VHH binders against 8-oxo-dGDP phosphatase NUDT18 (nudt18). Designs and how they scored, part 1

No score or structure here was measured in a lab: all are predicted.

Target 1, 325 residues: 8-oxo-dGDP phosphatase NUDT18 (nudt18), of Danio rerio (Zebrafish) (Brachydanio rerio) (q568q0)
Amino acid sequence: MDSQSSILEENLEKILRGEGLEFDSVAEQVDPVTLRKNVCYIVGAVIFNSKEEVLMVQEAKRECYGRWYLPAGRMEECESILEALQREVREEAGIDCQPITLLLVQEQGPRWVRFIFLAEETGGSLKTTAEADDESLQAHWWDRKSPLPLRAHDILSLIDAGLKYRRNPWFPVTQPVDFPCHVVCQRLFLTFISSRADADDRLWLLMSNNNTSHHPRLPIVVSFRTYISKAVSKLIEDCMPSSYISVHIRGILGVQHNGRIPGKTDGICFNTLVLLENTEEGAEIGSPPSLETDCYRWQEVTNQGLKAKIIERIKDGSVLPFQSL
Below, numbering starts at 1 at the first letter of every chain, in headers, positions and changes, except where a header shows other numbers; antibody chains are not in Kabat numbers.
ipSAE, averaged over its two directions, is called F for ESMFold2-Fast, E for ESMFold2 and O for OpenDDE. V2 adds 0.75 times the mean of E and O to 0.25 times the DockQ between the complexes of E and O.
[cut] marks letters that were taken out.
The coordinates of atoms that the task and the answers printed are left out; those that the model quotes come from them. Centres of patches stay.

## First folded at step 1 (VHH)

Design a01 (framework vhh_8k46_1)
Fold by ESMFold2-Fast, scan of step 1:
Structure a01 (fold): chain B 325 residues (1-325), chain A 126 residues (1-126)
Amino acid sequence: as target 1 above (325 residues)
Amino acid sequence: AVQLQASGGGFVQPGGSLRLSCAASGFTFDDYAMGWFRQAPGKEREFVSAISGSGGSTYYADSVKGRFTISRDNSKNTVYLQMNSLRAEDTATYYCAADLYYDSSGYYEPSEYDYWGQGTQVTVSS
């Protein structure tokens, strides 16, 4: 078998397991992202106790004083995403926690990203009013039914998502992994599925031709002046006719970040699962759209096990949700 | 350097109107939500209005809903506050602020804003 195909298959399996891949550079010249200057990352925690009561914190901030919310806050310089999560929960609720999985990633352009986690209590002591400070007044386990004045109702869908995952996970555990990155970018699992009544489904992936290493590479797109989701659409518009193709970001397979180097690396790389669907009614398409560039090529996935696994993740939506606000 | 310059304040009688402007420089304006806050003598800063980076979402304090309108011109790096039917209780120094943190609940919180302008005084008196 071709050694290049074997390396590609190994890398695809790693990404599907939520693991990261190293990358040396991005082709586009973009200013490095730096927390508090040109990017803001928010972490939030959905934590249940054995009674399925959810951890809530009472706000100390003037405009929402006395109202309740999930433990959440801004990521600081020199910390990883998981360190930010554990710090916020400790500061606001007094407890130690361990993440179970990312539950949702939300974005508003390349400069605002929120990471919501399902996490579990591992220690500490629930913050009381005697410990009230600028971070929070107290923490409480909410039964989700008793009247409680909320800061905002957006968390209700987050709590529901956490409860759903806790009872019956619909995607694999997905955790941020430590890989330095200086930009906000996506490594794309950009897929096209060809279905015919008389044959098994065929699967195609878009691959980069500008590989300076000996290994096949998935495309990387950098977000600079637009929503993270729009960077994917721009690549598709630039490399293939788009008038009869719909683009679906299915979700995130993995998150790569290392914020521990001060002012050097606050970037993020998302491993993103994307589905291209043919919008032509009644058209039988046996192959993916023709490319108008030599920078990329279509690669058929012929390994039956890997192909079935990828198609199942797409069909079932078995992937970390990603939402543009 | 980041700068926010608020202007357009002045003296006006009850029922009158004023339009405040906040000119921004030193950052990518359309990436930031913009807010207006006010502070009366001896009181804390309170939320007045906010607008998302795209201008697609606007928020207002209950005390100003229906009377004030926030808008922005991203080509001019400027946010505006049109104040109609002014009341004596609207007397305050008005501040503009910029926030990279996009959270619908965060628009109300002075502490969530990254950059603050110098204020412009509005006095509503007979």
Scores: ipSAE 0.000, ipTM 0.266, lowest interface PAE 12.3, mean pLDDT 83

Design a02 (framework vhh_8k46_1)
Fold by ESMFold2-Fast, scan of step 1:
Structure a02 (fold): chain B 325 residues (1-325), chain A 125 residues (1-125)
Amino acid sequence: as target 1 above (325 residues)
Amino acid sequence: AVQLQASGGGFVQPGGSLRLSCAASGFTFSDYAMGWFRQAPGKEREFVSAISWSGDSTYYADSVKGRFTISRDNSKNTVYLQMNSLRAEDTATYYCAAREGSYYDWSDSTAYDYWGQGTQVTVSS
């Protein structure tokens, strides 16, 4: 006898493990996204050798000719995120690689997304100047100390993140999973935690009421003509506009993408962990912000194991980082 | 450069109406929430009204609810404040302000990144 509560708990556990759920709970008011027409996805690799030297490529592009950068490039039609990563590293550096984990997801403007991976070398041979082409002039293992003219200094923080993860991982291995989606959207773990002296922490999740007659569902927001971060803000404005709250996007629990059918599966679904804090002076202890709509409800997480897992991910920041640029 | 140009102030009798405008330039207007604040002589700056980046959500101080209406036109990079049933206590310099970010206390003036020069509203008593 499976209840709707049991199904919800299993779905939450799947998302916490970095697994996907079928995209099925958002009303389609927007046209599907299409790669290289109205969305742009960039992949980049941080790869270290046994000496902790980082793989760099020398740019062949006119605008940054001769400058050095991480292997990175735009996704092509009919490929997955991981296929794009392996292709870019092979084309630019001559190296075969396998991703270890996502390190960072960044957005810049509506529908521009960059996926940065920590990856390892599995084969191939380092690209030489004799092999120079339109993709790159050559590849090099950089000791991170010798002078090297960089295309941009943004990669220094990416290299540092890779070193930190390699030495002491602070979030679980997070890889894109194969689930088709036609829009850029977020499935939200929108959380509120009550912490009181001499009491166990209590946890609430925002749930959609539109699926009351079906399996319980987390809110899904579509990032049409807006930043991913703005879509979260819009949902909060719609359901709790009069609340004194601070919103913390903690990070990404999972990335769902397929990419195989242009104009049909070029979308992405992010499973996004969000923490709300009530900042109102004299705020009611132990209560989430009051909702001003019937479209959503607060659902307390009473399963002790599941509650502990979610609270630990939030408090430790044990979640794939996400940045709006 | 970022600029917010407030206009539409003036003298009005009690019970009258004024429409304030704030024209924005130098940033992506449709990505910013907009607010109106006012400051009367000898008093601190107080919140009047705010509108979300999309225009879908509006917020009002209790003193102006039902009398003032905030709106925006993202195609013209302009936010408006329609002031009806004006009272002597509405006399103030009115400032428009723009904010980006996830903090949702619309009345917190410190959360606003850009400020206009102000426009004077005087309601005769």
Scores: ipSAE 0.000, ipTM 0.123, lowest interface PAE 18.0, mean pLDDT 83

Design a03 (framework vhh_7aqx_2)
Fold by ESMFold2-Fast, scan of step 1:
Structure a03 (fold): chain B 325 residues (1-325), chain A 125 residues (1-125)
Amino acid sequence: as target 1 above (325 residues)
Amino acid sequence: QVQLQESGGGLVQAGGSLRLSCTTSGRTFSDYAFSWFRQAPGEEREFVGAISWSGGSTDYADSVKGRFTISRDNAKNTFYLQMNSLKTEDTAVYYCAADEYGLGSYDDSWEYDYWGQGTQVTVSS
């Protein structure tokens, strides 16, 4: 009993720190994901100099030739997400960089994911027009005020997010970790908070009962044909279809991608924080919704320190943002 | 898996218009992003335009921007290239291509596993 709760608490702490966990499930029923075949990962960098000027690159691609954008590009086979970022910045802007944190993850369907990083310059030399090639024409530090023809205006919000984080971080440094995965999936921190005026908040996590392991596991959902929000909604529909609840995806606690092994699959696992709220008028705020399946159970988090950490991440929105495009 | 078949090519006078169609056969049309490429005599194959799997994004080569429009009709399993204000420089064999799940970049031809046979467009002066 104590042993099982200690293992769960250890695993929850690991996820809260952005560390990876092993999978108990097998994914042989779905096609493995592989770069250039059925999945595409984009990396992009927001980099500031000491004057808060942002690194921009002039596009060499035919469809946006001569227009300016953040350093960004596709992940290649046999590299980690961080290696892809460093390579793209070097190829397009001529500088070496070190990622500080993920700022945002965006998805467009089950097979396109973009990772936006805040990063810092560590070396190299700014790419000049004399060095123009197929990757970019040149790079420039933009004061964010001078007229500059942009490829697209979507980057303005990314630059703003980087400035906001740089000045006052609102979530912990979050970096992808190398860990085996064969599909695009989510490990869900699906939470319910019970609040009473006369007592401390109580916290509940949804746990899977379909494990062959000897300790509790968080639900894992495979996002083969659906957005993150659709996969979560399907799980809710499967386990509590009669409940009057709102589902709030708070963000990402961690990203797992095994990278680096030649000939492997390029799967990703997102550790996703989700809050359920009771929407029924006059409903008593007490216990989590009744489950209409034996595949899952509610487990109360009774460790006071761990409970406080999780509730604070939820209430403060102290998690990496996730957007569906 | 998908197969692509182009139609609508032909001879047009400069300043005229032409609409190319690419009909797909296979399982899931709505999962694919689609692009048009062209190859002029003696030249390398070049990007013309693209439409995302969701239909929410389109991209065009600078040489055709404002003159050409790419669109898709999921009910007909067909996508189109509307070519207006044609120039003699637009003379080429036009190819349609499909990219499963709309992989991020539109201008890299190596990402397209499915290609049409090509259709000739000739713009006379």
Scores: ipSAE 0.000, ipTM 0.203, lowest interface PAE 12.6, mean pLDDT 80

Design a04 (framework vhh_7b18_3; at its last look DockQ between E and O 0.14; V2 from the best seeds 0.00; counts 0 for: pae O 7.0 > 2, placed apart)
Fold by OpenDDE, look of step 2:
Structure a04 (fold): chain B 325 residues (1-325), chain A 124 residues (1-124)
Amino acid sequence: as target 1 above (325 residues)
Amino acid sequence: QVQLVETGGGLVQPGGSLRLSCAASGFTFSSYAMGWARQVPGKGLEWVSYIYSGGSTEYQDSVKGRFTISRDNAKSTVYLQMNSLKPEDTAVYYCARDLGYYDSSGYYEYFDYWGQGTQVTVSS
């Protein structure tokens, strides 16, 4: 086995496991993002008690005074995503928690990303009105039935997602991994499956063809002003201009973040699983779409075990949900 | 039943003004935040302005200084005064209860009810 192929397979396996890879030098001089200056990260927690009540906090802000929401807040400088989560839950609810898994990633462009966690209580005491401050008025376990003046109804779907996951986890536990990144970007696990009536499915991965690296690398796309989800579409439009290609972002395989050096490592790298489909009627899909650039190349996955794992992951949808708002 | 009915839309020249009104019924108006969103055909919905139950207001950056949101709880009505209108403001404008938007603080407000919308066209 060519040493290069072995390294690639190993890296693919790492990504599939939710592990991180070192950020490859983006050839393009991209300015780093800076937390709270040109990028905002939000953490939120769905926490259930033994009675399946949900931890809610009452807002102290004038604009939404007295309304209830999930524990949530902005990340601060020099903290990890997990640390931010724990801090916010403690500050707003008086509860100590441990994250179980990322439940949902939401984005509104590269400047706003929210990480929703399923978490569990590990200690603390519910914040009371006597302890009210600028962070919150009080915390309560909500039975999800009793009337509660909610700040926003978006939490209902988040709570439902949390319940669903607890009952039947449909993707592997996914937690942010400590890898420095200076921009908000996606490492694309971009796949194409070619099916022949009388043959096994062939699996293709789009690879970066940069002359600077001796090893095949997954493409990295940086988001500057557009939705993170649109970055993939743009790449496809640029390298595979075809009206017959459908781009499906399946979800996130992993989240890489460090956040320890303000203005340098405040970026996030999403390892994103993408499936391309040919929508042309009657087209024999024997090969991946033709590329109009030399910047990328198709690589067939020939390792049967790895191929099977990837295809299964695609079919099952066993990935962290990614939502563009 | 919750109902929201928008009025006041129309055709206006650049630099002109319009005042939109949204009459609300079927709920305790004073207890809810209200807002305006707009949509261009083929594009996504974008929030324009938001007014909390307490009277605090928020604006999209593109309309700051030009648009003013207000409410009359006695009349169960929310208003959007639009001044210095631009062609870029052309859209269907929707009144919404608990209008959804994301601010710089990362907090999300979610919409649950919408009106039918009123067309605003800014053209020479």
Scores: ipSAE 0.018, ipTM 0.320, lowest interface PAE 7.0, mean pLDDT 88
Fold by ESMFold2, look of step 2:
Structure a04 (fold): chain B 325 residues (1-325), chain A 124 residues (1-124)
Amino acid sequence: as target 1 above (325 residues)
Amino acid sequence: QVQLVETGGGLVQPGGSLRLSCAASGFTFSSYAMGWARQVPGKGLEWVSYIYSGGSTEYQDSVKGRFTISRDNAKSTVYLQMNSLKPEDTAVYYCARDLGYYDSSGYYEYFDYWGQGTQVTVSS
């Protein structure tokens, strides 16, 4: 048994459980991101009452005045993602809440990232028209079938996902973890499954070579004024350009953020599950794609318990969804 | 001058399929979300499907699983593949451009240009 292998396996287990890892420095010289200067994070809430009615707020903004939407808004300085969620729900709807799980992470190019939560009411009282202000006119529980003029239809699929999760969760409870990060990045849990007709499947992970420690670590891909999802594709193009492979971002295993020090901890690290599939027809696939760089290497997962856990997450799709708009 | 031209409508039997196309001109197509709406006789316009500029899609519940919206930015076209058609799908189908905005909480839909429509008739 190699002590470095045991450390790696322990770290992989933490990531699979959504616990995260302390954020390492990146090899690339990158300035920290700053909230409201070059990153914008949005929180939104799906909250049901005992009748399965969903919490809705009536918009006060001129462009959508009187139309309805989920409680949602921008994260402010010195807030965690959870603190932002609770503040926005209280401000717009008058409701205290506690998060149950992240339900979806969305990105709109480099402009913003939106965190949608399933949450539960824990107190407060619905905002009435007597309490109307520039943030919202009022809040109601909506039965999801009475006519209601919506600001946008994007929330209908979010509400449905919330109902589905409440009835039959399809991925483990996933909440942001309190680890500071200075950049917007993804730690890649990047997998390849090799299979042969006469043998069990083998699982491979892409590892980053660390010159100073020589300890294998999962690759980190930093976003630079572009879509988060494009950063994954760029890495694949750079290190595996001649392979017949397709890239499948399965989803997010965890979200790491702290937000305590403006301009220093405003970043987010996504622990992202990625599957590579061979597109060459009929080929027996005994090895992972060739790497055209020495920055990375393939590591086989030989621990059978860990291998089974990872393969199950890949096959079941039991990960927090990620959507690029 | 913004122009949206729908084609591909017609008469089809229940269970059949049609593919609607919407050719767009006069604007930077790839920068806008696009949608399909329909006018059922005796009713107002009904939202059918929507495709964001980034490619994500949304569907009215009654068509989900049967209809597929897609776009080809190189050809400045949006498509609606309609399968398993039912008599209730009979309508004039309109292509629309969404002059929507992102604000501090999400997306705001606003359809500012519409095509002249194409008739879809599903009849035994």
Scores: ipSAE 0.125, ipTM 0.591, lowest interface PAE 4.5, mean pLDDT 85
Fold by ESMFold2-Fast, scan of step 1:
Structure a04 (fold): chain B 325 residues (1-325), chain A 124 residues (1-124)
Amino acid sequence: as target 1 above (325 residues)
Amino acid sequence: QVQLVETGGGLVQPGGSLRLSCAASGFTFSSYAMGWARQVPGKGLEWVSYIYSGGSTEYQDSVKGRFTISRDNAKSTVYLQMNSLKPEDTAVYYCARDLGYYDSSGYYEYFDYWGQGTQVTVSS
């Protein structure tokens, strides 16, 4: 009956369901991110009609004029990720939509993050050439087979991901949740699995030793002028630099953002699932890597139901994909 | 001076394999995305596969599971491993460099240099 363990277990369950947790203050002094100054968030939509034709928009932009792409654009100040998605689809394609799920989060460099959604048409009218403006020239439903001059081929894997999810979902519906954040950061489910042929799998989570609130806390890492993926590697280098280990970012369990709140809230918190594998020859099988710091500790997950859920998400890859470009 | 030189084409039986290579020179290879496109005689150019500077890949639906694009930055070379070849894969295959970039709405793809092409013929 440990109340601290009960609080941790409830928080882990919330994150596994794609729900958010209040963003705590970071120990390091990092300047807040600001849209259009030092961070850029892109939203894009994969939308199919009843014939499995995908919604495409014809570019009005000089550099790719007349070429076709998915409805996509930059998030503006004072809007949520979902509001940005619905605005971009309406502006570029003329239709109303509702998101079904996030399909993929991508990063390029330290300042560019793209959120791709599977969404469905809920109303509006397909944009025609008579309505051409700076946002787009027109919209069409593409059969995915007819020749179409694309702005870039990067969208083909996005369309395929949407089609695959439609036919056979491989991770739970994952939507952004409204929690303000002033930095780009990750709350880490940093996991180690011990597997023995004669016993059930054991699961370990890296926990922060900052005891100010008497609650066990997952580590938070801030992406400071580096790729989001690099921030995880830096944490591991800082806490276990002598370990021979492989780091696998399995994916994202949740996305927290609320840009509608006035002030410094252009940040994002990703709840990130990470698998750590010890590759050292002769290392003790069944123990996580030794830590060279007092800032973190390994904590075994002994709740059988919760342990099974986390291990299943890892082994099946049942988690929102994350990709570094 | 940018140069792309393709090798590895030839005649192969249906179900066979070929590996195409594209040797690049005159630029910092590791900083650029690279692609492969093909052209059937009398038809238009068709994109086949793409590899970003970070190593992520894209494939045309008709080649998924059969073709694999890869790169060796130390050798400034991009490869296309073609398995389970079909008569429909018969084409001239071109290597291309992408001077593209990420902007406020997505990726901008701009192929600025192309190789001379290498013929792949799949027939009995």
Scores: ipSAE 0.540, ipTM 0.791, lowest interface PAE 1.8, mean pLDDT 87
ESMFold2 (binder alone), look of step 2: mean pLDDT 81; pTM 0.800

Design a05 (framework vhh_7ubx_2)
Fold by ESMFold2-Fast, scan of step 1:
Structure a05 (fold): chain B 325 residues (1-325), chain A 124 residues (1-124)
Amino acid sequence: as target 1 above (325 residues)
Amino acid sequence: QVQLVESGGGLVQPGGSLRLSCAASGFTFDDYAMTWVRQAPGKGPEWIATIYSGGSTMRDDSTKGRFTISRDNAKNTLYLQMTSLKPEDTALYYCAKDTYYDFWSGYDEGFDYRGPGTQVTVSS
C-alpha cells in the first residue's frame, strides 16, 4: 500500500463529500481577517412551505424600506454560518429553520461573500406588523405570482434555484463544516482534463510541493485584496504564464468556517473545483501546461473510480454553484 | 450612535479638483473600513472606493486613476481626493461606515450608516 497515495485519495474523497480538512497555515505575510473590520459575509435563506410559497420579509432599513426580500443579513462575531442563518431567519421572519443545503455562493468583489441556503421551517410563527422592529416590518409567504414590491429582482433566480433543487437535486447536499480558519482562502481542486475522441479521459490535479507536509497537499490560495476568481487566475498566470488556458471555477465542493473566536476564526476556506480549458482553436488537449515554478506539480489521478467521480462532477455541473458578480 | 457628515462638495469646472471629507463619530473609527459611494441624478448608487482599517484600498477601475481614498484615524476623518473631474462625475457623494457591500446590500443593522451626502456639480 502506498501510504502517501492512500492518504491523498482519502482526503480527495472527503472533500468530494463536502467534508473538511485541517487548515495548515501557509502565508506568513497575510494578516487574519476580522468581521466588521475587513471582511463581510452575508447569509440568505430560500424557504418554501407545503404550497411552494416562498418566505419573504419586508425591509425596515431606510434605503429599501417597505420593499420585500428573502430573509438575509450579515454574519456577526462569535457565530458559525449556520448559526447566522438561523438567527437572521428568526429575527426577520419569526420562524425557526434548518438548512437543507447551500444553493449558491456569490462574491461582489474583494472580501464580500454571500451564502444562499435552501432551508425548511421547523417552528416559530410568522412575524406580524405588531412585532415590527429594526430587523424587519413583517414576514409573509409569497405565491411567486402576485405583484410584490421587491427590494431587488436578483432573488428571483435564487428562488428558481431553490425550486429546481427541491424538485431534482443536481449536486450533493453541501453544508458549512466547523473548521477554524483565520484568512479567506481556497483549497483548489485545480483540474486539467486530457480528452481524445478515441480514448478515456485522463485527469490531472495541481499539487503543492510543501516541504513541511508529510502528505501530498492541494494548493491553498489566500484572497485578501482580490476576488476569489481573480486570485485563482493570478495563481495560474504566475505558474503557467506562457499557456493559452482559460480558468473556470466550476463550483464549491465545501465550506470550512468556525467564527466563534473573533479575529482568530473569522476566515473561511472554500474547497474549490476549478477547470483549466485550452483556448487554442483546434488544439488537441494532450498534457497539462508546463509549470514555471517548483512550488507545484501536476499529479495524474489514476484511481479509476475517483477519476470518474471528479470528471462527472465537472461535466454534469454537479457542484455547488459559485458566481462572481 | 453612528454619525457621518460629508463636506467639501460644490460647483467645479471640468478638469478641476475637489477634496471631500467625512467626519465620523459614534464608533471606533480606526476599527472599521470606510467607503465612498455616489448617486448621480436619476441613477442608482455607484461604489467609488473602500479603505480598510489597515490602510488597504479597493477602488472602482473607472475612477481609480483620478480618485484617491485616504483616512486620518487621529481625526476620525475619511477623504476622497478627486482630480480631472468630468461632467459625468456630477453626483451626491456619500460616506459610509464599513464596506461598500454593507451600503449596497442595505444590511447594516437598521442604523443610518451614511450621512446626508455632499453635492458635487461639474459644469462649465
Scores: ipSAE 0.000, ipTM 0.245, lowest interface PAE 11.2, mean pLDDT 81

Design a06 (framework vhh_7b2m_4)
Fold by ESMFold2-Fast, scan of step 1:
Structure a06 (fold): chain B 325 residues (1-325), chain A 122 residues (1-122)
Amino acid sequence: as target 1 above (325 residues)
Amino acid sequence: EVQLVESGGGLVQAGGSLRLSCAASGFTFSDYYVGWYRQAPGKQRVVVASISSGGSTKYSNSVKGRFTISRDNAKNTVYLQMNSLKPEDTAVYYCAADIEYGDYWEGTSDYWGQGTQVTVSS
């Protein structure tokens, strides 16, 4: 029906623009996430000056005392992801900043997520040794060439990613959007592309069979107590156990969070782009994998403009990167 | 209500033993790394021992072989058995819980207890 197709298409367009949708999941009953109880979020900033020198802070923590790192730290209760970023940069480096975009989302274990931002300096004064405190000893602009004792070398790839984005953005600006959620979950753009010589590409999305305004049309997977990447794989195994498929998490289309009501909105919803490739011997070329469940169905995207946008994001890797550590 | 409550501190003579307990409430204890820290007057707070959710333990060189950390997830409690105590072990001992994952961890521990005083005479 045209009206149902129009609603779906508008929701897909919103997600592709980095906008949010209301969180509505009744499929799984899990304990709500709460900062300082069962989940940890880290924010980090990659900030360059006009000379492409990167902002660094000297650690005050005993285990890495005197070593240098990017401004980074834990989110606190009652703050958004952006508020946490601005607070950490101000506390550690003395600088006021504004985010340009998320550069990377990383996960480690079932309850640890790190958000790395590219940001720009908007004010403040660089923290000096006279201002040393428990947050940091000082801040400095690093030329990326002079020897500097680093806390860890993992930040070198983060700095490189920020520099690449500044010079040639390969995905759209992606910022957290204010939508409350009580769990860590993913709304999946779970895609299959059929490509044939001398024919237009066809695109399929996995859809929930709960076809009401109170239920998500795209699948939602709760990731609490499991890795984000593992939750996607488990859904696929449960839906397509007899299929020979390759799973590619392309990246994140959007991040939904609020955080302002402790214990009620400390959750996060990721809008995640996933590509499936059917490697099943004897499967029809151009058909998505057969489903072994009544909970989901394949829906072809027939709107030419929307189809082209989704396929382009997939083929170009034009999405916020996601990394499992 | 999130709490860590330490107990078992006191006064002992050099060579003696104490067992500290830390009772946790208000969070999913079994998922957290738990550590014991100590702070002597005029000195920085330092880590003494830690235990992962899976039971893997780590000790500072100053207490290795003398202290043993353990946990009981059913009771939401972590223990520090302190043997062969020295005057240098005199400090306020703090229990801390953290969702730490190695080299990618940022910041300090999520939860801190109020501390319990340990005094070793001699």
Scores: ipSAE 0.000, ipTM 0.251, lowest interface PAE 12.9, mean pLDDT 82

